# Designs tried in a protein design chat: VHH binders against E3 ubiquitin-protein ligase MYLIP-A (mylipa). Part 35

Target 1, 279 residues: E3 ubiquitin-protein ligase MYLIP-A (mylipa), of Danio rerio (Zebrafish) (Brachydanio rerio) (q6tem9r1to279)
Amino acid sequence: MLCHVTRPDAVVMEIEVDAKANGEDCLNKVCRKLGIIEVDYFGLQFSGSKGENLWLNLRNRISQQMDNLTPCRLRLRVKFFVEPHLILQEQTRHLFFMHVKEDLHRGHLRMCSEQAQELSALLAQAEFGDYNQNTAKYWYTELCGSEPNQTTINSIIAKHKALEGLSQASVEYQALQLVSSLEHYGVEWHWARDAEAQRLAIGVGPEGIAICRDDFSLVNRISYPIIQIATQSGKSVYLTVTKESSDSVVLLFKLISNRAASGLYRAITETHAFYRCDT
Key: E = the ipSAE of ESMFold2; O = the ipSAE of OpenDDE; V2 = 0.75 times the mean of E and O plus 0.25 times the DockQ between their complexes.

## First folded at step 13 (VHH; framework vhh_7sr4_2)

Design v5 (from s8 with A33T T52E; at its last look DockQ between E and O 0.87; V2 from the best seeds 0.74)
Fold by OpenDDE, look of step 13:
Structure v5 (fold): chain B 279 residues (1-279), chain A 123 residues (1-123)
Amino acid sequence: as target 1 above (279 residues)
Amino acid sequence: EVKLVESGGGLVQPGGSLRLSCAASGFTFSDNTMGWYRQTPGKQRDLVADIESGGSTNYADSVKGRFTISRDNTKNTVYLQMNSLKPEDTAVYYCTADIRTYYFDEGKETYYWGQGTQVTVSS
C-alpha cells in the first residue's frame, strides 16, 4: 500500500507499507526517513468524508480507517506540543517549527506588536539568513494583523541584523521559545455545537480545554484537574466538570460526525494522559 | 445509565440455530455502533459482529456466512442470528455499544457491556 504523507512544509513523502500495516508502522517509517527518534510527539492526520481533520489511530490498520484510496493521503503533524527545551533532536524541532509556521499562517496564535516584530526577525533569519536589503521579507502583517509603519519596519530590520551569523537551527529554537509562551500554543481545535446549537471552537491543549465562540472569543477555560469524566456517544462528547460549589455540571458538545466526536474525545483523553505523566 | 441486557442464549446441537437479543437503554441507540463479542474461559473477548449506525456490518471470519447482525432502532435492540452453529461457537456472548468513558482521576477508560448470555453447542 502506498501512502502519500505531506509534511507541514507541503513536501510529500511516498511511504510504502504493508496492506495490513497499522498507523504506527507508517509513522515509524516516516520518522525513520526524517531521522526522528522522538516519534511520540507526532501523528498522522487524514480528512474525513465531511472535511473533518482526523487523527489516524496508530494501533489500527490503515486500510480499516481510510477508504481504500491508493495512494492513501496522510499529513504528518505534531500531536503533542512540548516546550522547545524538552525536544532533543534538531530534526524534531524543525518539524515543530514548520507546524508552528503553519499555525501562524492560520491565525491560531495571537501576539503583541513587540512579539510580532521579534518573531518576524527570527522567521526572516530562518528563511533568508543574514539581513539583506534585497531579499528581506517580513511576516509582521500576518502575525499582527496590521501593516507595519516605517518605524516598525526599521525595528524589525534592527532585530534581524542583530541575529547575524545565527544558524537556522538556533533561530528556529528561539522562535519556538517565543511561540511557546503564547496563548493557545499546542492547542488543537475542534468545531462543535453546544446544547443550544451554538457553534463553538473547542481547544484541547496541555493546560486544559478552551471553549470559544466561532470568532475564538473565550467562553470558558477548563483545567484538567476539575474535569471528572469524559464520555463519547455517537456524535456527542460529554464533559463532567466540578464547579466551585462542589457540584458538577455536564457540558455537551455535538460534532459533525461520530468520527469527529471520537476525535475530540481522544484528543482530550490522550492529551491528558500524555501531559499528566510529564508533570 | 447505560444498560445492555442480552438474551436468547442456550444449549443447541451442532448445526442448530439461535437468535440473541440485546436490549439497550440510557443512550441514543440509533447513533451508536452496536456489537457482539464472545469469550471463553481463560481467553480474550473477541469481536463476533458489529453494526454501525448507518447499517454497515462487520463479521469475524469464523462466523461469516453463518451469523447475521441486525438492529431495530425503534426497539433499541440489536440481534445476532446464529445459524449452522458449531462446537467452537460455544462461549459467553456479550453485547456492547460504542460508548466510551474516561475517568480523569484514575486515567482509565471504560466500555459498556452486558452481563453476557451463554451459548453452548454440543451433541
Scores: ipSAE 0.777, ipTM 0.910, lowest interface PAE 0.3, mean pLDDT 93
Fold by ESMFold2, look of step 13:
Structure v5 (fold): chain B 279 residues (1-279), chain A 123 residues (1-123)
Amino acid sequence: as target 1 above (279 residues)
Amino acid sequence: EVKLVESGGGLVQPGGSLRLSCAASGFTFSDNTMGWYRQTPGKQRDLVADIESGGSTNYADSVKGRFTISRDNTKNTVYLQMNSLKPEDTAVYYCTADIRTYYFDEGKETYYWGQGTQVTVSS
């Protein structure tokens, strides 16, 4: 079968796999063509019929997971984020950077004004090279949610000029170092509802789970060590969490579909498993 | 407590029919995908059929046209009608639901299965 695999930089790859291929077979072919040996950070995503953003299960047949196979449309994305200094290949760091750049563009990561000024300069250097008054465009509002005044713009320009002569690879690494310090770096977001049907944003990250309101204001943080059990049943995900008093409480998350619930369950369990083995 | 109880297995001649039932409790049956797997000694369990909460069905190629999965949400029961049985259908048949549990201390995942019901197709 023919898979159209979209890279984080929007370039589409055509990948042929056997009709009975597992997701891993496709991912390995994609990574081989890209020269990526650090395959474990990546996965393939597809869209569900209700607009779900779903990870392809790498151990299962592709044909059993997707509604539309002609062509099979997949997205190559970073699944497990790590600190930039742990990444061995420049090609891997570039894909991390492109993924992060897309998330920044969509407003998934926010930062304070000083960080936004620094990152704005780094992004401009990576995209346009050395400062040029006529061609440089800055991502400030996307990064901190506020329009820049002239003092802020002048600060960004000064920072961009200070980057003169730095290579694209060097600047991408510095950008990743900055982004890796952000509160929600490596967090995967899932929409759910609580027992009262109130909409929640559930963030699954390297250190645990963030429970947020639909405006992303924090309600609670749950670190993996205090989670005893995760259970998926139909459209529901349950977490059994140990309280300070050694009592336990069960949290309920309802999702729009069984596949969405499986997605949240898998995000939690696979993220925990990945970082447990790395530490 | 999740509980799945199979019934309806037995000994049957080739070409015969059996109807398996699985009574479920301990979860909201109407929200779950229910399924049947089968296992020959020394081999892994293979999917036979499943049925989603909305009624959509999926069958293994080896049983298409011969087996029919159905559900009765008022009785919390899933059925497998097995027609035109062949000797290769001989196995222990297990009922399952799309319920799974991850234990963080062990890093292990568990699925829920019934006790199994033996189906034997003898010549």
Scores: ipSAE 0.607, ipTM 0.802, lowest interface PAE 0.5, mean pLDDT 89
ESMFold2 (binder alone), look of step 13: mean pLDDT 80; pTM 0.793

Design v6 (from s8 with A33T K108T T110R; at its last look DockQ between E and O 0.79; V2 from the best seeds 0.70)
Fold by ESMFold2, look of step 13:
Structure v6 (fold): chain B 279 residues (1-279), chain A 123 residues (1-123)
Amino acid sequence: as target 1 above (279 residues)
Amino acid sequence: EVKLVESGGGLVQPGGSLRLSCAASGFTFSDNTMGWYRQTPGKQRDLVADITSGGSTNYADSVKGRFTISRDNTKNTVYLQMNSLKPEDTAVYYCTADIRTYYFDEGTERYYWGQGTQVTVSS
């Protein structure tokens, strides 16, 4: 069967796999074509019928997970983020950078004005090369939520000029180093509702789970060591967590579909498993 | 306590039919996807069919057109109608629900299964 695999930079790869192929067979072929040996950081996503953003289960047959197989439409994404200095290959760092760039477009990674100025220059150098007044454009507003005044624009231009001659790989690494210091670096977001039917954004990351309102303001933060049990039942995900008093509390998250609930459950359990071995 | 109890297995000649039932309790049956798996000695359990809370069905290729999964939410029961049975269908058939638990201290995952019912198609 033919898979159209979209990279984080929107480039589409055509990958042919056996009709009985597992998700890992496709992912391995994608990584092989890209020269990636660090396969364990990556996964493949697809869209559910209700607009869900779902990870392809790598151990299961692709045909059993997707309805539309001609062509099978997948997205290559970083599944497990690590500190940039731990990444061995330049090509792996490039894919991390492209994924992060997409997340910046979504507004999931906000920063202060000083960081936004620096990152704006790095992103411009990576995309356009050395400063040129006719091609330079900056993502400042997208990064910090405020329009830049002329003083800020002049500061970004100065920073961009200071990057003259640096390679794309070098500035992408510097950009990743900056972004890796941000609060929600490596966090995967899931929409859910609590027991009161309030809409929540649930962030699953290396340190644990962030429970946020729909505007991404923090309500609660739960580290993995205080989580005893996660249970998925139908459209619901339950977490049993230890209180400060050593009693336990059960948190309920209701999702739009069984597949979405499975997605949140697997995000939590697989992220815990990945970083447990890393630590 | 989640409980899944299969019935309806037995010995049948090739070409025959059987109807398996699975009575469920201990959870909200109508909210869950219910499924049937089968296991031949020395092999892993394979999906036979499942049915979502909304009634959408999925079948293994080897049983399409011969087996029909259905559910009765008023009786908390899922059924597997097996027609045109072949010797290759001989297995222990297990009922399951889409309920699973991950234990963070162990790093292990548990699923809920019935005890199984034997289906034997003698040649």
Scores: ipSAE 0.565, ipTM 0.810, lowest interface PAE 0.5, mean pLDDT 89
Fold by OpenDDE, look of step 13:
Structure v6 (fold): chain B 279 residues (1-279), chain A 123 residues (1-123)
Amino acid sequence: as target 1 above (279 residues)
Amino acid sequence: EVKLVESGGGLVQPGGSLRLSCAASGFTFSDNTMGWYRQTPGKQRDLVADITSGGSTNYADSVKGRFTISRDNTKNTVYLQMNSLKPEDTAVYYCTADIRTYYFDEGTERYYWGQGTQVTVSS
């Protein structure tokens, strides 16, 4: 069976696996090709029939999870984000960095102007190397959501010049340090509807669950310690949460498909399990 | 409360037929995948057949062509028609739904099962 695995930098890898291979087999082969030993941080995603982003179950056969599409199209992604200092390999950090860049493009990470300037300089150094007037391009507008004035541009240039001589690996590490301090670092987003059929963005991250409106304005933040039970049934995910009054409340999330619901459920449970054991 | 109640098991001769039923309650039956598993003493519980909410079916290789899983959403019931039964089909058969519950304090996942129904194929 032939799999096309797309990296965060849009490079497509051709991976051949056995017809009965499970997700882990494919992921291992991908990581081997990339020289990555820290396989536990990563996963493979595919698109569902309704456009859902779904994680491949690594324990199950690939052919049983995906429609008989040849080639099988998968995406290599970071599944569990950790602090940069916990990452041992440069190759692993690089993949984290590539994924974070995608998240930045999607506007999932919010930052102040100063952070945006610093990150702009770091990203420029990583992509273009040392400052050059002819090649320097900065992501400030994308990061901050506003066009930089000349003073801001000059500040970014100064910061970029200060990074002279630093390697790609070094600046990627610094960029990850900065990004890891931002709100919603490592958060995976799922679209759902509440009991009133309102559209919500459900963020699953290392610290808990974020419930946001469709514009990503925060409605509620639920930490793992106050979550008692998660249940998936059909297209629905239920969370039983402890209130300050010692009473419990059940939150209902309705997703577009059973697979999507399973995806949210698994994201919550696997994330909790991962960070419970590693922290 | 989720409840699954199996029926239809019994003793049958090789080559005979049985029809198992599972009555479900406590959840939206039509939205869930239903399945039959079987288990013998000392062995793991194995999938026999499942049927999705959309009606897609999957069978273990050992029962393909002999067993048929079906569902009636109006009755909240899933069925397993077993034909050409063999002694190796002897087991306790369990009904399940694709409902999963994770308990955060324990870090464990639980599934819902019926009490099971005994199927014995013997001369």
Scores: ipSAE 0.783, ipTM 0.911, lowest interface PAE 0.3, mean pLDDT 93
ESMFold2 (binder alone), look of step 13: mean pLDDT 81; pTM 0.806

Design v7 (from s8 with T28H A33T G54E; at its last fold request DockQ between E and O 0.96; V2 from the best seeds 0.76)
Fold by ESMFold2, look of step 13:
Structure v7 (fold): chain B 279 residues (1-279), chain A 123 residues (1-123)
Amino acid sequence: as target 1 above (279 residues)
Amino acid sequence: EVKLVESGGGLVQPGGSLRLSCAASGFHFSDNTMGWYRQTPGKQRDLVADITSEGSTNYADSVKGRFTISRDNTKNTVYLQMNSLKPEDTAVYYCTADIRTYYFDEGKETYYWGQGTQVTVSS
């Protein structure tokens, strides 16, 4: 069976696996080809028939999870984010950086103007190298939400010039350190509806779950220690959480499909399990 | 409380028929995929058939054409009609729903199964 695996940097890899291969077989081949030892941070995603962004279950057969196998179209993505200083390999940090760069297009990692200026310069150094007025292009609006004025542009140029001579690996690490300090670093987002059919963005991250409105404004934050159980049934995910008064409350999230609900349920339970071994 | 109760198993001669029933309660039955699995001693449970909330069916190759899964959403019941039974169909048959629960204090996940009903095909 032929898999087309797209890396976070958009490079497509052709990976051949046995017809009965599970997801882990494919992921291991991808990581071996990339020279990555730190396999546990990564997973493979695919698109569902309703446009869902779904994680391939690594312990199950690929052929039983996907609608189309000719070829299997998969994306290599970071599944579990950690602080950058915990990453051993530069190649792993590079893939983390490329994944984060893609997320910046989506607006999920917004920052203040000073941070946006710093990151803009780091991104330019990583992509284009030392400042050159003919090649330099800056991301700022996507990072901060407002157009830069000339003073801001000049500041970014000055910061870019100050990075002269720094390697791509060095500035990618600095960029990742900056982004790791932001709210919602390492958060995986899922669209859902509450019991009143109001649209919610549910963020699953290392510390717990963020419940946000459709504009990503925070409604509530739930840490893992206060969650008693999670249940998936059909298109629904239920969380039983402990209130400060020691009473329990059940939260309902309805998703567009059974596979989307499975995705949210797995994101919550697997993220909890992953970070439980670290902390 | 999710409950699944199988019935209809028994002893039958080769070529005979049995109809299994699984009564479900404690969840919105019509929203779930229901399934039958079977297990012989020392082996893992194998899928026999399942039926989605929309009525789409799926069968193991070994039972196609002989077994029929159906559901009655008004009675919250799923059925397995087993015809042309063979000695290799001898097993404990379990009903399940596509429901799962994760317990954060134990880090443990559970699935929901009935107690099982024995089907024996002997001559």
Scores: ipSAE 0.630, ipTM 0.810, lowest interface PAE 0.5, mean pLDDT 89
Fold by OpenDDE, fold request of step 14:
Structure v7 (fold): chain B 279 residues (1-279), chain A 123 residues (1-123)
Amino acid sequence: as target 1 above (279 residues)
Amino acid sequence: EVKLVESGGGLVQPGGSLRLSCAASGFHFSDNTMGWYRQTPGKQRDLVADITSEGSTNYADSVKGRFTISRDNTKNTVYLQMNSLKPEDTAVYYCTADIRTYYFDEGKETYYWGQGTQVTVSS
């Protein structure tokens, strides 16, 4: 069976696996080709029938999880984000960087003007190398949502010039350091509805769960220590959370499909399990 | 509390028929996928059949054409009609729902099963 595995930079890899291969088999082959030993940080995603992004269960057969197998289309993504200093391999960091860059394009990471200036310079150095008036392009507007004035542009240029001679690996590392300090770093987003049928964005990250409106304005932040129980039943996910009064409240999230609900549930539980063991 | 109670098992001759029932309580039955599994001593529990909330069915290859899974949402019950039974069908049959619970303090996941009902096919 031929799998088309798309990297975060949109490059497609052709991976041949057995018809009865599980997700882990495919991921291992992908990582081997990329020279990645730190396989635990990564996973494979595919699209559900309703457009939902789903993580492949690595223990199960690929053929049993996907609706379309001809061709089998998968996406290599970071599943568990960690602090950059914990990453051992340059190849691993590079994939993290590519994924983060994709997240930046999607507007999932917010930052102030100063951070945007710094990151703009780093991204430019990574992509274009040393400052050149004719080739330098900056992502400032995309990063902060505002057009830069001349003073801001000059500042970015100065910052870029200050990075002269730095390697791609070095600036990617610095970029990851900056991004890792931002809100919602490593957060995976799920669309759901609450009990009142209001649309919500549910963010699952290393620190806990963010509940946001459809415009990503924060409604509630729930840290893992105050979560008692998570239950998936059909298309619904229930979270039992401890209140300050020592009482508990149950939060209900309704998702578009059973698969989506399973996805949210697994995201919550696997993330918790992963970081519980690593901390 | 989620509860699943199987019934309808017993001893039957080869070629005979049985109808298993699973009464469910403690959750919104109509929203859940229900399934039948079977297990023999010393072996793993295997899927026999499942039925989604929308009514879509799936069967193990070994029982296709012989077994039929159905559900009655008004009674919160899932059924397994077993025809043309073979000695190889002898097992404990378990009912399950697509419900799972994760306990954060223990880092443990729990699934819900009935106690099972014995089906024996013998001459």
Scores: ipSAE 0.795, ipTM 0.910, lowest interface PAE 0.3, mean pLDDT 94
ESMFold2 (binder alone), look of step 13: mean pLDDT 81; pTM 0.798
OpenDDE, look of step 13: ipSAE 0.776; ipTM 0.909
ESMFold2, fold request of step 14: ipSAE 0.580, 0.559, 0.587; ipTM 0.782, 0.747, 0.776
ESMFold2 (binder alone), fold request of step 14: mean pLDDT 81, 81, 81; pTM 0.801, 0.799, 0.805
OpenDDE, fold request of step 14: ipSAE 0.788, 0.781; ipTM 0.911, 0.910

## First folded at step 14 (VHH)

Design w1 (from v7 with N58Y; framework vhh_7sr4_2; at its last look DockQ between E and O 0.88; V2 from the best seeds 0.73)
Fold by OpenDDE, look of step 14:
Structure w1 (fold): chain B 279 residues (1-279), chain A 123 residues (1-123)
Amino acid sequence: as target 1 above (279 residues)
Amino acid sequence: EVKLVESGGGLVQPGGSLRLSCAASGFHFSDNTMGWYRQTPGKQRDLVADITSEGSTYYADSVKGRFTISRDNTKNTVYLQMNSLKPEDTAVYYCTADIRTYYFDEGKETYYWGQGTQVTVSS
């Protein structure tokens, strides 16, 4: 069985696995080729029939989870984001960095102007090396949503020049440090509807669950300690949450498919389990 | 409370037939995938058949062509028609719903099963 595994930098890896291979087998091969020992941080995603982003179950056969598509198309992603200092391998950090860059492109990470300038400089150093006159404003417009003025450009230039001589690995580490301090770092987003059929963005991350509107404005933030129960039934995910009054409330999320609901449920439970045990 | 109650098991001769029923309550039945598993002592529980909310069915290779899973949403019941039974079909059969619950305080996931019904195929 041939799998095409796309990395966050859009490079496609050809991975040959047994017809009965499970997700873990494929992931292990991918990580081995990349020299990654810290496999636990990563997973493989695929697209569902309705366009869902779904995590491959590593314990199950790949052929049972995906339509008999040859080649099988998978995406290598970071599944569990951690603080950069906890990452042991440069190769692992590099993958984290690549994934974060994708998140930045998607607009999932917000930052202030100063942070954007600093990050622009770091990204420029990582991508192009030492400063040259043509790369100073790299990423700023994308990060802030506006074209930088000359003062901002000069600031970025100064910051980039200050990074002279730093290796790619070093600046990627610094970039990860900066990004890891931002809101929604490591958050996986799921689209759902509430009980009133309103569209919501459900963010699952290390700190808990964020409930946002379609424009990602925050409606509610739920930390893991106040969540009592999560239930998946059909296309629905239920969260039982403790209120300040010691009463409990049940939140309902309806997703586009059973698989999507399972995905949200698993994201919540696996994230909780991971950070409960490993942090 | 999710409740699953199996019935219809028993002793049958090879080549015989049985029809298992599972009455479900405590959840929105029509939205859930229902399934049948079987287990023999000392072995793992294996999926026999399942049926989605949309009516799509799956069968284990060992029962294809012999077993038929169906559901009646008006009765909240899932059925397993077992024809051409073989001695190797002898097991406790369990009904399940595609429902799972995670308790955060314990970090424990719970699945919902019936008590099971014994099927014995013997001459």
Scores: ipSAE 0.741, ipTM 0.895, lowest interface PAE 0.3, mean pLDDT 92
Fold by ESMFold2, look of step 14:
Order: sequence, then structure tokens, then C-alpha cells
Structure w1 (fold): chain B 279 residues (1-279), chain A 123 residues (1-123)
Amino acid sequence: as target 1 above (279 residues)
Amino acid sequence: EVKLVESGGGLVQPGGSLRLSCAASGFHFSDNTMGWYRQTPGKQRDLVADITSEGSTYYADSVKGRFTISRDNTKNTVYLQMNSLKPEDTAVYYCTADIRTYYFDEGKETYYWGQGTQVTVSS
């Protein structure tokens, strides 16, 4: 069976696996070809028939999870984000950087003007190298949502010049360090509805769960220590959480499909399990 | 408390028929996909058939055309009608629902299965 695996940098890899291969077989082949030892951070995503963004279950056969196999279209993505200093390989950091760079286009990682100036300079150095007058396009507008004035542009240029001689790997690491300090670094978003059918964006991250409105304004944060149990039943995910009064309450999230509900449930439980082991 | 109870297994000759039943309680039965798996000693449980809350069905190739899954939401029961039975169909048959629970303090996950019912097809 032929899999087209798209990397975070949009490069497509052609991976051939046995017709009965499970997801792990494909992921291991991808990581081997890339020289990645740190396989545990990564997973493979595909699109469901209702437009869901789904993680391939690594323990199950690929052919039983996907609706279209000619070809089997997958995306290599970072599944578990960690602090950049914990990443051992430059190749792993590069893939983290590419994933984060694409996510910056989606606007979920807003930052203040000073951070946007610094990151814009780092991104310019990574993509174009040392400053010269022909490299004058920066990411500032996408990073903070407003056009830079001349003073801001001059500041970005000065910061870029200060990075002279730094390698692509070095500035990618500095960029990851900056992005890792942002509130929603490593957060995976899921669409759901509450018990009153109101639309929610559910963010699953290393420290817990963010419940947001569909404009991503925060309604509530739930840290993992206050969650007692999670249950998936059909298209529903239930969380039993401990209130400040020591009583418990059950939260309901209804998703568009059983696969989407499984996706949210697995995001919560696997993220908790992953970071619990990494202390 | 999720509870699944299978019945209807037994000994039957090749070409014969059996009807398995699974009585469910402790959840909103009409909202869930219900399924039948089977297991022979030393092997993993294999999906035989399932039926969604909307009534859509799936059958393993080995049973397609011979087995029929159905559900009665008023009785919270799922059925497996097994026709033209072969010796290869001999197994313990388990009922399941698309429900699973993760316990954060232990970091462990639980799936829900019935106790199983034995089906034996022999001359």
C-alpha cells in the first residue's frame, strides 16, 4: 500500500507499507527515513469523511481507519510538544519549528509587539540568513495582528542584524524557546458543543484543557489534577472534575462524529499520560 | 454502571443457526454503536459485526451474507443472527459498546465487554 506522507514543511514523502500494516509501521518508516530517533513526539494525521482532523491510531491497521486508500494521504505532525531544551536532535527541532511556523499562520499564537519583533527577526534569519536590504519582509503583521510602523520596522532590522552569523539551527532553537513561552504553545484544538448545544473550542495542552467560545475567548481552564475521569460514549466526551467545594461535576462535550469524539478523548488522555511520565 | 450480558450460545451442527442476544444497561443505549467480537483460544478478539445508533451495519468478510446484526432500542438489546454456521465460527462471542473510560489518578483505561457466550459448531 502507498502512503503520501506530507511533512510540516509541505514536502511529500512516498512510503510503501504492507497492506495489513498498522499506523506504527508507517510512522517508524517515516522517522527512519528522516533519521529521527525521538519518534514519541510525532504522529500521523488524516482527514475524516466529515472533514475531521484525526490522528491515525498507531496500534490499528491503516486500512481500517481511512476511507480513501488510493493513495493513503497522511500528514506527519508533532503530537506532543515539549520544552525545546528537552529535544535532543536538530532534525527533531527543525520539524517542531516547521510545525510551529505553519501554526503561526493560523493565528492561535498571538504575542505582544516586542515578542513579535524578536520572532520576526529570528524567522528572517532562519529563512534568508544574515540581514541585507533584499530580505525586508517580516512576519510581524501575522504575529501580532497589526501593521508595523517605521520605528517597529527599524527595531526588527536592528534585531536581525544582531543575529549575524548565527546558523539556521541556532535561530530555530531560539524561535522555539520564544514560542514555547506563549500561552497556547502545544495546544491541540477540537470543536465541540456543550450540553446546551453551544459551540466550543476545546484546547488540549500539556497542563490541561482550555474551554473557549468559537472566537477562542476563554470560558474556563481545567488542570489535569482536578480531572477524575474521562469517558467517551458515542459522539460524546464526559469529564468528571472536582469543584473547589470538593464536590464533583460532569462536563459534556458533543462532537460531530464518533471519530471526532474519540479524537478529543485520546487527545486528553494521551497528553495527560505523556506528560505525566515526563514529569 | 455499564453492564453487557450475552446469551444464546450453544452447540450446533454445521449449516445450522443461532441467535445471540446482548442486554445492555447503565448508558443511553440508543446513542451508541453496538458490536459483536469473537475470540478463539490464543488469538485476539476479532470484530464480527457492528451497528451504529443510526442503524448502519458493518460485517467482517468471513461472516458477510451469513450473519445479521440488529438492535431493539426499546429493549436495550443487540442481536446477532448467525446462519449457515461453519466450524470456523466456533468461538466465544463478546458484546461491546463504543464506551471507554480513563482514570486520571491511575493513568489507566477501561473498555466494557460482556462475559461472553460460547458458540461451538461441530459435526
Scores: ipSAE 0.611, ipTM 0.787, lowest interface PAE 0.5, mean pLDDT 88
ESMFold2 (binder alone), look of step 14: mean pLDDT 80; pTM 0.797

